# VHH binders against 8-oxo-dGDP phosphatase NUDT18 (nudt18), part 2

Target 1, 325 residues: 8-oxo-dGDP phosphatase NUDT18 (nudt18), of Danio rerio (Zebrafish) (Brachydanio rerio) (q568q0)
Amino acid sequence: MDSQSSILEENLEKILRGEGLEFDSVAEQVDPVTLRKNVCYIVGAVIFNSKEEVLMVQEAKRECYGRWYLPAGRMEECESILEALQREVREEAGIDCQPITLLLVQEQGPRWVRFIFLAEETGGSLKTTAEADDESLQAHWWDRKSPLPLRAHDILSLIDAGLKYRRNPWFPVTQPVDFPCHVVCQRLFLTFISSRADADDRLWLLMSNNNTSHHPRLPIVVSFRTYISKAVSKLIEDCMPSSYISVHIRGILGVQHNGRIPGKTDGICFNTLVLLENTEEGAEIGSPPSLETDCYRWQEVTNQGLKAKIIERIKDGSVLPFQSL

## First folded at step 1 (VHH)

Design a07 (framework vhh_7b2m_4)
Fold by ESMFold2-Fast, scan of step 1:
Structure a07 (fold): chain B 325 residues (1-325), chain A 123 residues (1-123)
Amino acid sequence: as target 1 above (325 residues)
Amino acid sequence: EVQLVESGGGLVQAGGSLRLSCAASGSTFSDYAVGWYRQAPGKQRVVVASITSGGSTKYSNSVKGRFTISRDNAKNTVYLQMNSLKPEDTAVYYCARGYTDEYWDSDTYFDYWGQGTQVTVSS
């Protein structure tokens, strides 16, 4: 009877566990993204040794020559995000590594995305000046206190985030999963919570009606010549323009990418947690905002365990951070 | 395949002017930020000027008021007009294309670089 509800709950649980879902067909014809042509992905690593010294590399690039930075670089054709991370760390620092988790995803239009990882050393040997090449001059374990000429100070907050996570994780391990996608898009957990002091919280998700399948689907928003965050705001403007609601991207639940076929799998799908918040002080809203379109509907999450998990992730901020630059 | 080609460099006396051109083939500039960098012998490559897809411009303090960056998307070309040239402006000038509207301090935003064009300013 409730086969659609059961399938939705299974899919939500998969995404909350960091698993992927097959990419849905888009209604509009959108040209695929191609790495190094119209999209750029950067990977960077925060790696600590047993003394909590952080792995640094000395830049060989002319514009920042001799300055120190985290191992980082551009993804190449035919590799996954994790393969790019391991390659960059090996090429720049001589170290073999394994990712522990994503720490931060940053975006900058029209199609620039940076993935920062917390990772651990698994082998290799620290790159020396005798091994200097065009990738880097050398690598060093930095005590974070000795004077060191940095390429930029933005990494200091990344190093601190890595230390914080390493000591006391505040969100679940979040890793890219192997699912092909040809565009940069978001699958939205667009949530509305009704919270009262004297009652249990109720939770709604926005669901897509633009689907010829009987399978329940979360909205997919394609980012084309716009910031990922702007695409979410546009969706809200289109479906509930008269509502007194603020839109908050809480973070990323999962990252889906394949990368192995240039021009066909260079896309990324972010499973994105979004909270709609009531902007009226002292107002109690028992129901989600009325939609001014037939393209979407509200679906209440009535499974108590699933509802509790989602609400806790939202309230505790237990979600991979996401930033628009 | 994307190729950037710089032209317009040469020898000029102090106080003179040069106009550099950066032409792209295999791709368009219209949706990308484009910048000019320069490198003198024995020195690091430094940013000179940038222009966003929307036409907003940034200049280094050393060239502000003397240099003007502009774009012609119909010709798939970016220009650097250099006025009141000084001997200290002597360098190889490079054109670079990026994915972002603001690339001022980050080489990670550049996906393609030209081979460079020599500018020599005599005293």
Scores: ipSAE 0.000, ipTM 0.249, lowest interface PAE 11.6, mean pLDDT 82

Design a08 (framework vhh_8h5u_2)
Fold by ESMFold2-Fast, scan of step 1:
Structure a08 (fold): chain B 325 residues (1-325), chain A 125 residues (1-125)
Amino acid sequence: as target 1 above (325 residues)
Amino acid sequence: EVQVVESGGGLVQPGGSLRLSCAASGFTFSSDSYAMGWYRQAPGNQHERVAIITSGGSTNYPDSVKGRFTISRDNAKNTGYLQMNSLKSEDTAVYYCAADTYEGWDDYGSEFDYWGQGTQVTVSS
């Protein structure tokens, strides 16, 4: 292996473990995102007690007054995603909590992102009606069966995801890591798998040729006026427009955010796992799609252990779910 | 400091049309991300969402008004609108404009920080 291949393999292993990589400023053609001006982040918590009752809060907000929802709210300036979560749960429910894992990331483009966590109670006391304020009227543990007037029914799938993860985790614990970013972007594990009946699967990753660095780099796609998911599709369309392939965003391997310097670090970098699949018969023998650009190249993953890990994450769907609303 | 001010309410006959306006200050439709919506409240009822528009132009309507009401914006005037067609007696309510510097369209949990004082719409023969 040459030195460049070794560095790439180390970086891939870091991302697969949920660790971050420094965000290198690539091409700054898009204005930085600024919290409360042109980007909005929502955090929400799924918390169960020992009886598998889920923590609910009664809304004090005008448009949903008196209805029940999961503890959730907007990130503020100068806080991390985890700090925002713990603050919202404390303000709305009176409970101290510790995040266990991200369960789901949702986008409502172009610049609205929601982070849903599975978390556990670590202290505090359940908010009562005597403590009602602008944040919430009260909090309760809900058995998930008794009639309860909900603000919206979307949370039912979130609660179910939390239960499923508690009983049988299908992806590794995934927590936001502290790396500053000034834009909303994705670092792509853009993968192609070739299978033969008489041989092991082969794996390729799309690599960027546009870096000022001499080391191998994963592609980074910046979102500004499009859905985060659509930015991936646009890159693929621009690189390989004539291929008989389907593009599948499998999910997120990691979330990088700092937020500590308003207007400079309000961005997010998602480490995103993407699968390209052949849509024609004969997929047993294949090579990655031909590229119609010199900006990118295909790099085969020849390290057998690393290859096996990546293919397993893809085939099992062992990644943090990502949804476009 | 974000503010919104409604205008255009009034009395209209069933089957008629009315256009509400929402003048925004403290953010700019052409340069800033934003979300804005229209809500209504009839006597004895809680607020009901009527329409939402995001800076990207995405819109959402409940089934009760879908096809009859249209939310839009004029970036040059920094003003949002609600065009109400085929009005029915059940559309009688006080209509409120709501806005945020940025809050994407969200059926699931978004809230607006800034609300106008409301404008009365009465649909009666």
Scores: ipSAE 0.012, ipTM 0.424, lowest interface PAE 8.8, mean pLDDT 83

Design a09 (framework vhh_8k46_1)
Fold by ESMFold2-Fast, scan of step 1:
Structure a09 (fold): chain B 325 residues (1-325), chain A 129 residues (1-129)
Amino acid sequence: as target 1 above (325 residues)
Amino acid sequence: AVQLQASGGGFVQPGGSLRLSCAASGFTFSSYAMGWFRQAPGKEREFVSAISGSGGSTYYADSVKGRFTISRDNSKNTVYLQMNSLRAEDTATYYCAKDRSPYYDILTGYSDEGYFDYWGQGTQVTVSS
C-alpha cells in the first residue's frame, strides 16, 4: 500500500524465519533485568546418540547428590543462551555440542524461564568418575528403559519432546538470535482470522499506534511482576475489555537475547504467535474484535504469500512450544 | 505486593527447642523456594536452610544439620523452621526469604543471599542460660 506496509511485510517475514528485529521499545522508565538479582534463566540439553540413548549427568550437588538429570544449569552473566548451553554440557558431561533447535520454552512465575534444546554431540569425551568435580560426578548414555535414580521426573516429557522432533519435526528450526534487550518482553504477532463464505480467508494483526517516526510496530508487552502468558491477556483486556473472546498462545516464532553486557542486556524478547477467536454471540464472524482504545489498530495482511504462511503456522501449530508451569 | 511475616522467636535455654514460622502472601507460594537466614549482632548474615516449592528438597548449613528441620505447608502459605538442641551460637535475628525464581532454583545448589528477592522483618532468637 505504501512504504510503511512494505517495511512491515519485510519485518514479518524476518520474524517468521526466526530472525530478530532491533528492540525499538522506548521503555525509558523501566529498570533493566539482571541475572542473579531479579531473573533466572535455565538451559537444558536433550542429546541423543545413534542408538537414541539420551545423555545424562550424575549430580554432584549435595541436595541431589548421585541422582541423574539432563545436562542443565543456570545462565551466567556475559554469555548468550547458546554459550550457556555449550558451557553446561561441556562442564557437566565433558562433550562438545551444537544445538539443532529449541524444543520448548517454559516459564514459572514472573522471572524464571527455561530453554530446552535438542542438540547433537560434536566432540569432547564423556565425563568419567575419575573426572568428578563440583559440576558433576560423571555422564552416561541412558537407554531410557533401565532403572536410573532421577533427580526429578520433569525431564521425561522433555526427552519425549526431543524424540518426537527428531523423528518428525513439526515446527521449523528455531534458535536464539543475538539482539540486545534489557527487559523480559514479548513482541506479539496477535492475529485474527476471518473465514467468509464467497471469499478467501482474511488475516489481521494488531499494531501499535505509538507516535514514532520509525517503521510500524507490533505490540510489545513487558513482563515484570506477572507470568509472560498473563502479559498477553492484560494487553487484550486493556484494548478489548468488552469483547467476549478466546486467546490462544500458539507458540514462539523467535527468541532474541544478547547477554554480553552485564546488567544491560540480560533481557529477552520473545516473538510470540497469538490467535484471537471472537466468541461473542451475535458478533459478525468476518470482523476482528472492536478496539476500545486508540493505542492500537487492526492491520489487514493483504500480501497473499505472507498471509498464507502465517495462517499455515497457526492452523498446524508449527511454532516452538511454550508452557506455563 | 509480596509480604513475608516471620514469627515464633523468643528466649530459650541451651538444649531447648523453638519453631519459627513465616507467613507469605502476594505470590504463588508453592512455585517458589523459601529460605531462612540469620544474623547475630556485629556479624554478617549467614544461610541457615532452604526448601523447594514442593517441599521435596531441603538444604541445610553445616552448623545446623541434624538439629534444624525446614518444612512448609503450601495450603497455609507458610514455611517453618524447627530448631532443636539449641546452642548459644544460634542466637541471632532469623529472616525468612523468598527465592527470586521458582521451585527448580534450589536444585542448582545455591546458598547465597543474592538468590533471594524479598525478606521478612526478622524474628529474634536468644539462647542463653
Scores: ipSAE 0.000, ipTM 0.160, lowest interface PAE 16.7, mean pLDDT 82

Design a10 (framework vhh_7aqx_2)
Fold by ESMFold2-Fast, scan of step 1:
Structure a10 (fold): chain B 325 residues (1-325), chain A 127 residues (1-127)
Amino acid sequence: as target 1 above (325 residues)
Amino acid sequence: QVQLQESGGGLVQAGGSLRLSCTTSGFTFSDYAFSWFRQAPGEEREFVGAISWNSGSIDYADSVKGRFTISRDNAKNTFYLQMNSLKTEDTAVYYCAAGPEWYDSSDYTLADEYDYWGQGTQVTVSS
């Protein structure tokens, strides 16, 4: 009963609120990812107390024994991203926590993804040396000023991300939502903005011409076996290879995962905001780049409120950062 | 089933050589890094060396660098540790291990990063 435009607008609003969409079939058949076999997900927590001291744990592993790090560890089978976070913090630091927001997502190579959360203490007791085990020796609140032997200095930028969020938070917060997928993939808000001095900005979204779907669909790109940024670039090369354009991955609007069925739903879907800019000198500024394929089409966003929300997220950076290491 | 099985251990005189084999099954090899660890009596497992199956990159512990060589035979689903100029300090149970493919070679040194382990093969180096 609803028009295709109405259904699209509802779906766009859901993604902008950090909600999930039912997983659509990927265009190409790829083997499902399986946690602990061909994909590794790391969760880490940045937790501050009332004095802005950061929660640290002392490593029990032989190769980094006695060195300090953020509470962090690998996601296990049959748990959600949030369950993994709460388990790692409880096991290593002895405290209960609740996530405030994802701060950033990092990737390294085709199979390693790290989720960093800002979280708050909700209970438990700080782990002491009397409670030392294979998970950690103890936990401590670090003033960020005193010398502390760190396992690695990569966490300093993660702590800084937490401090930056506290000073200037974005809304809505970004939290993982329970929606199963079998691959690591991205649903793309691939946008083009047409700006004119004499008129309001016009916004265009790239849409999939999926003949099996009754609703307008955002493109889905599989990033297993490649960096997430590489999968976006490949899509653009495939659909507009002759265009002189700049690609800006603005960040992530949402994360969908449900790991409770191992070997079937260990995948992750990132809802990714991407901006295309025309770099060709003297190019006509009124239309998005021409497509060299029938697999995709440009769809103008004509709903004024929805258009304004998307353009705002693009321009002010109110999106979860995504980093390739 | 995912399985690892070591072979080729034994008794050897200092200065001698041994070749260990690790036969693998149930893996999609492009998805895994494979490593050798060793454990002397009363000690924790220590890293010996690793091979990235996808990239073919090989890393060695400083204590064995220049003496030990890792290689693979994709047709036989086997990877090897060639041990030359053996020392009495090399006496240990040698384990092969498999874990997720890593691009940061430093991660290969952590035993806790490996999910699959062989049963071990004893190497004894006598003076």
Scores: ipSAE 0.000, ipTM 0.247, lowest interface PAE 12.6, mean pLDDT 81

Design a11 (framework vhh_7b18_3)
Fold by ESMFold2-Fast, scan of step 1:
Structure a11 (fold): chain B 325 residues (1-325), chain A 125 residues (1-125)
Amino acid sequence: as target 1 above (325 residues)
Amino acid sequence: QVQLVETGGGLVQPGGSLRLSCAASGFTFSDYYMGWARQVPGKGLEWVSYISSGGSTEYQDSVKGRFTISRDNAKSTVYLQMNSLKPEDTAVYYCARETGDYEWGSYRYDAFDIWGQGTQVTVSS
């Protein structure tokens, strides 16, 4: 009992620090993802110089020829997410960089995930027009004010996110960690908070009742066929169909991936912070919703330090943003 | 030489059924995810359904319970069975072979590297 609670608390602390956990077994058999066949990961870099000018590259592709964009590109086989980022920046802009933190993870449809990083220049030389190739025509530092023909305006919000983090970080440095995974999935910190003005907050986590495991585990939700956000909502609907609650992905606590083994570990595990909120204004919810399944249970977090850390991340929004497009 | 050929479209009354077929050639059909997308004239492309190489399926919310995707690897053919058709289902339906080989700014529908010519489905009295 007590020893299992201690192991759970250690695992929760590891995830909150941005460390990884070994991938938990999925009860149902699912098709593995394969990079360049049925899943695509895009990496992009927001890099500022000392004047807060942002690194831009001029597109060489036919469809957007001559237009400007952030250094970005498709992740390749046999590389980590960070290696993909450094390679794309080097190929398109000529500079070497070091990632500082993830700024945003975006998804669109079941097969497209984009990782946006704040990074810093560590070396190299800015790509010139004399070095133009199929990757890019050139790179320049943009003052963000002068007219510049952009490939797309979606990057303006990414640049703004980078500026905001650079000036006043609102979540801890969050970097991908090397852990193999065969599917796109989420390990859920699925939280319910009971909060009253005259009492300390109480915190509950949804736990998996895995009958083959002797230790409590966080739920794993596999999603390759729907939006990652939609897969979480479906799990909640399946477990709590009669509840007057909404599910909110608060953000990502960690990203686990090891793409260095070709074709074997092209999946990703997101450690995802999820908040259940009352959908009926003014309704009082003092305990978590009743579950209509034996596959999961509610576990109260009674460790005061751990409880405070999790509630703080939720209430302050101190987590890596996640967006479904 | 890689080709996708759609058949089975036509005019049908509301509540009726149609079965679309897509015959594939020039590649190892069993290795690929296959899907269906549709486009209403004057509107953007909308993803309808897909089926994995292993047979797992997924559907857009508006067609769940009404449409069924299936495949026959021996015939290199993917099917879309459409039941309880509504006027809003009127569109050109496209068969596509899915690939993860797309770049920044491309959406999942742009990840399709082979598209058929489309087949018109019209739901009207």
Scores: ipSAE 0.000, ipTM 0.222, lowest interface PAE 12.3, mean pLDDT 81

Design a12 (framework vhh_7ubx_2)
Fold by ESMFold2-Fast, scan of step 1:
Structure a12 (fold): chain B 325 residues (1-325), chain A 123 residues (1-123)
Amino acid sequence: as target 1 above (325 residues)
Amino acid sequence: QVQLVESGGGLVQPGGSLRLSCAASGFTFSSYWMTWVRQAPGKGPEWIATISSGGSTMRDDSTKGRFTISRDNAKNTLYLQMTSLKPEDTALYYCARDSEDYGDYEGWYFDLRGPGTQVTVSS
């Protein structure tokens, strides 16, 4: 009983620090994730110099020729997310970089995920027009004010997010960690908070009852072939179909990926923070929704320090943003 | 000139069937992966199915037993066959061209979308 609680607390602390947990298999029927066949990962970099000018690259592609964008490109087989970032920045801008943190993860459809990083220059030489090739025509430090023909305006919000984080971080440094996974999935911190005017907040997490490994398990949902919000909603519908609740995806606590083994590690596991709120007008004494299945249980977080950390991340929005496009 | 136009939507009873079509023009249709997406009233977009240039398909698990994506490259047309329709299938259905040159179109996965065709399932 106490041993299981101690293991749970250790695992929750690891995830809150941005570390990974060993991935257990979900359903027997899984769709294998393979780069360039059924999934595409994009990496992009927001890099500032000491003057807060942002690194831009001039496109060599025919359809956007001469337009400017952030260094960005597709992840290749056998590389990690960070290796892809460093390669793309070197190929397009000529500089070496080191990631500071993830700024944003975006998804669209069943195949596309984009990882945007705040990174810093560590070496190399800025690519000049004399070095123009198929990857880019040149790189430039943009003052963010001078007219510059952009390939797309979506990067303006990314640049602003990077600048804001650089000046005043609002979530902890979050970087991908090496753990193999064969699917695109979410490990859910699915939380419920009970608040009373005259008492301390209480916190519950949804836990899986399928504990064949003798370790407490957070729910895992496969998000490949669907949006994360739909995958989470399906789980909620299966567990508590009669409940009057709203689901809030707060963001990502961690990203697990290991691209070093071809064809076996193209999957990604996101550690995802989700808040359930009671929408019934009479919910003045909060309790987590009743479950209509034996597959899951509510587990109260009674460790005061751990509870405070999780509630703070939720209330302050102190998590890596995630967007569905 | 470069465009996608959907057709085949309408009002059907629960348990009914519809076949949606998407007519492509202005580009080499056979070279592109193609996708069906739907958007229900008050909800965000939901991916349904993708078909590769070579004919391989990927389908959402919740609909794959009832929906089939296919293509006719000679007619430059994409299809979605829908069977055993349910009230929750009520949505605007649109087709989209998948970018083979990932990350090169406004950061977005789909670089071309149709205006959609409305499917309403009610009794």
Scores: ipSAE 0.015, ipTM 0.430, lowest interface PAE 6.9, mean pLDDT 82

Design a13 (framework vhh_8k46_1)
Fold by ESMFold2-Fast, scan of step 1:
Structure a13 (fold): chain B 325 residues (1-325), chain A 127 residues (1-127)
Amino acid sequence: as target 1 above (325 residues)
Amino acid sequence: AVQLQASGGGFVQPGGSLRLSCAASGRTFSEYAMGWFRQAPGKEREFVSAISWSGGSTYYADSVKGRFTISRDNSKNTVYLQMNSLRAEDTATYYCAADSTPWYEDDYSLPEEYDYWGQGTQVTVSS
């Protein structure tokens, strides 16, 4: 009953709010992802007390025994990302917590993903040396200034990101949402902005020409045996191989996962905001790159409110950061 | 599938240095995490060092930390182990291994996490 344009606009608004959309079949057949077999998800927590001291745990593992790190660990079968976070913090630090937002998604391919959260203490008791076990030796609040033997210094930038967000949030609260999928994939807000000196910006989205659905669909790219960021580049190469394109992954608008459903695999869908800049010699002013395939089309966003929201997220970098290690 | 060939072993006096190389065949080398393991006669294989696919993370057994350095060159499909200040206890056959499965933080030290193994190169530290 609704026009395809109306349905598209509703779906774009949902993604911009960090909500999920149902994952459909993709053109390529790939093996389902499963934890501990072909994919590994790590959750980590940045938690501050009222004094801006950060929660740290002392490692019990042989290779880093006695060194300090953020509460972090692998996601297990039959849990959501948020359940994994709360479990790891409880097991390692004795603390009950609630997530405030995702701070950062990091990848270290193939198929290693770390979700870093800013979270808040809600209860429990700080783990003491008398409670030492295989998960951790103890936990404490670190002032971030006193000497502390760290397992690795990579967490310093994570702590800084948490402080930055806590003091001045630059993107909306972004939480994982429950939508099952079988693969690691990205749903792309693949954008082109047309700017002329004498006119308002125009916005274009790459859309899938899916003949099996009556609904307009954003492109979905599946990450194979490569880091997630490479899947975007491969799509662009396949669609516009003769174009000189600058690709900017602005960040993540939303994360979809549901590990709690029996018989579902540990797939994740990232709703990813991408900006294309055409550097092609002789490119027409105001035109997106020509496509060399019938699988996709350019769709102008003519709804002024929606256009303004998307352009603002792009220009301000108002999206969950994504980092390749 | 990837095939691995370790080389650079030999005889060295205590306090000496050797550089081991592990050459990989195939275009997917940059997608694999890489590890070095060693096995002395009559002992189980033990972890020596590991490097992530990007080279951004490196790990070392306590017995070699500060003496050994792992590195990789993805353009040459090669991982290296620079071994300095060698001791008699370092005498072993050294194996390189590739892991296509993403690691939990400590799984890099587990031989069973690695999919592909090289034939090994012998290192003998003796006077």
Scores: ipSAE 0.000, ipTM 0.234, lowest interface PAE 12.9, mean pLDDT 82

Design a14 (framework vhh_7aqx_2)
Fold by ESMFold2-Fast, scan of step 1:
Structure a14 (fold): chain B 325 residues (1-325), chain A 124 residues (1-124)
Amino acid sequence: as target 1 above (325 residues)
Amino acid sequence: QVQLQESGGGLVQAGGSLRLSCTTSGRTFSSYAFSWFRQAPGEEREFVGAITWSGDSTDYADSVKGRFTISRDNAKNTFYLQMNSLKTEDTAVYYCAADFSEYYSDWGTEYDYWGQGTQVTVSS
């Protein structure tokens, strides 16, 4: 083990704790994302009261006027993801809230991302029809059983996810952390596991070969023009095009954003956990796929505690879910 | 994916009007912001106007403000550029562009999907 491996282990522990790492510059030039112009972030809240009734708002928008939905809306310039969440809930429902955890991140197309939170009420008063405005007509606690005309049925799965997490959390609390980024990107934990009955599991991570860096780097892929799944596939094609492999995106370990810094910080970095399985006939059992490039290398994780933590997250699916729509 | 097809171009006299249409194929028309760009012979492609995903906001280049209007019709999977008080300097190939975003970009290099272009010629 050298000092670079020790730095990698420190960085992996930080990500597993939900902390961030500074955004590494990408080799190719990419134009920054900007809210209102070429990227859209939506925040939504699943909030329950003591009776497990869920907070709903009645739409004021012409197309869906009078229909009910979760408090949700667009992130504005110069705010964090959590600030956007708290603002939208207050504007639409009249209550103050605090996030408990991210429940789900969804993407549709290369530039639309929705962050769904489980949150709790901390104050305020439910918006009444006397307070109706362009944001919403009113707010109500829904028993989830009484007839209620919904704007869309997609929220039913979001409500179910919130209930499931409240009763039996299956991944650690995951919150956005303040790290400026000017693009939509992923830092990839591309993993390969070898398991044998009579030996401890072995774990490898794909690493970037950067001769100018003093710190070991996980691969960074910019997904501004592609879905997250497409960005992972492109990296795999670039570094192991002749390998027969299965790719499993397990989920998100962390979300890094700081939209409050003026100038080119509307981007976001996802720390994405990926499992690779080699399906090539005749390949050595327990070896990671051969690389056809000098840009990347496989590095074994030999720290037993760190290795166990990463393998548990993979095998149990204990990561924030990610969905492409 | 979305495919874009322009129509409505042609020859028109100065002071006249034309309505350009951009018809899209794909199931998510209402999820896209749309823009019009144009390119005159020997010139770079320039922004003309845009409409947001919701249709609530429009923007225009200074050279066309007050003369051109962009609109969308989600039922027809079509968006339009109504061009009034046309000038000879409006002569160009007009391109429609789409971005899967709530908001548009006035930078041509940022758009994911482009039409093939339609010629507009304004005679004196």
Scores: ipSAE 0.000, ipTM 0.188, lowest interface PAE 13.2, mean pLDDT 80

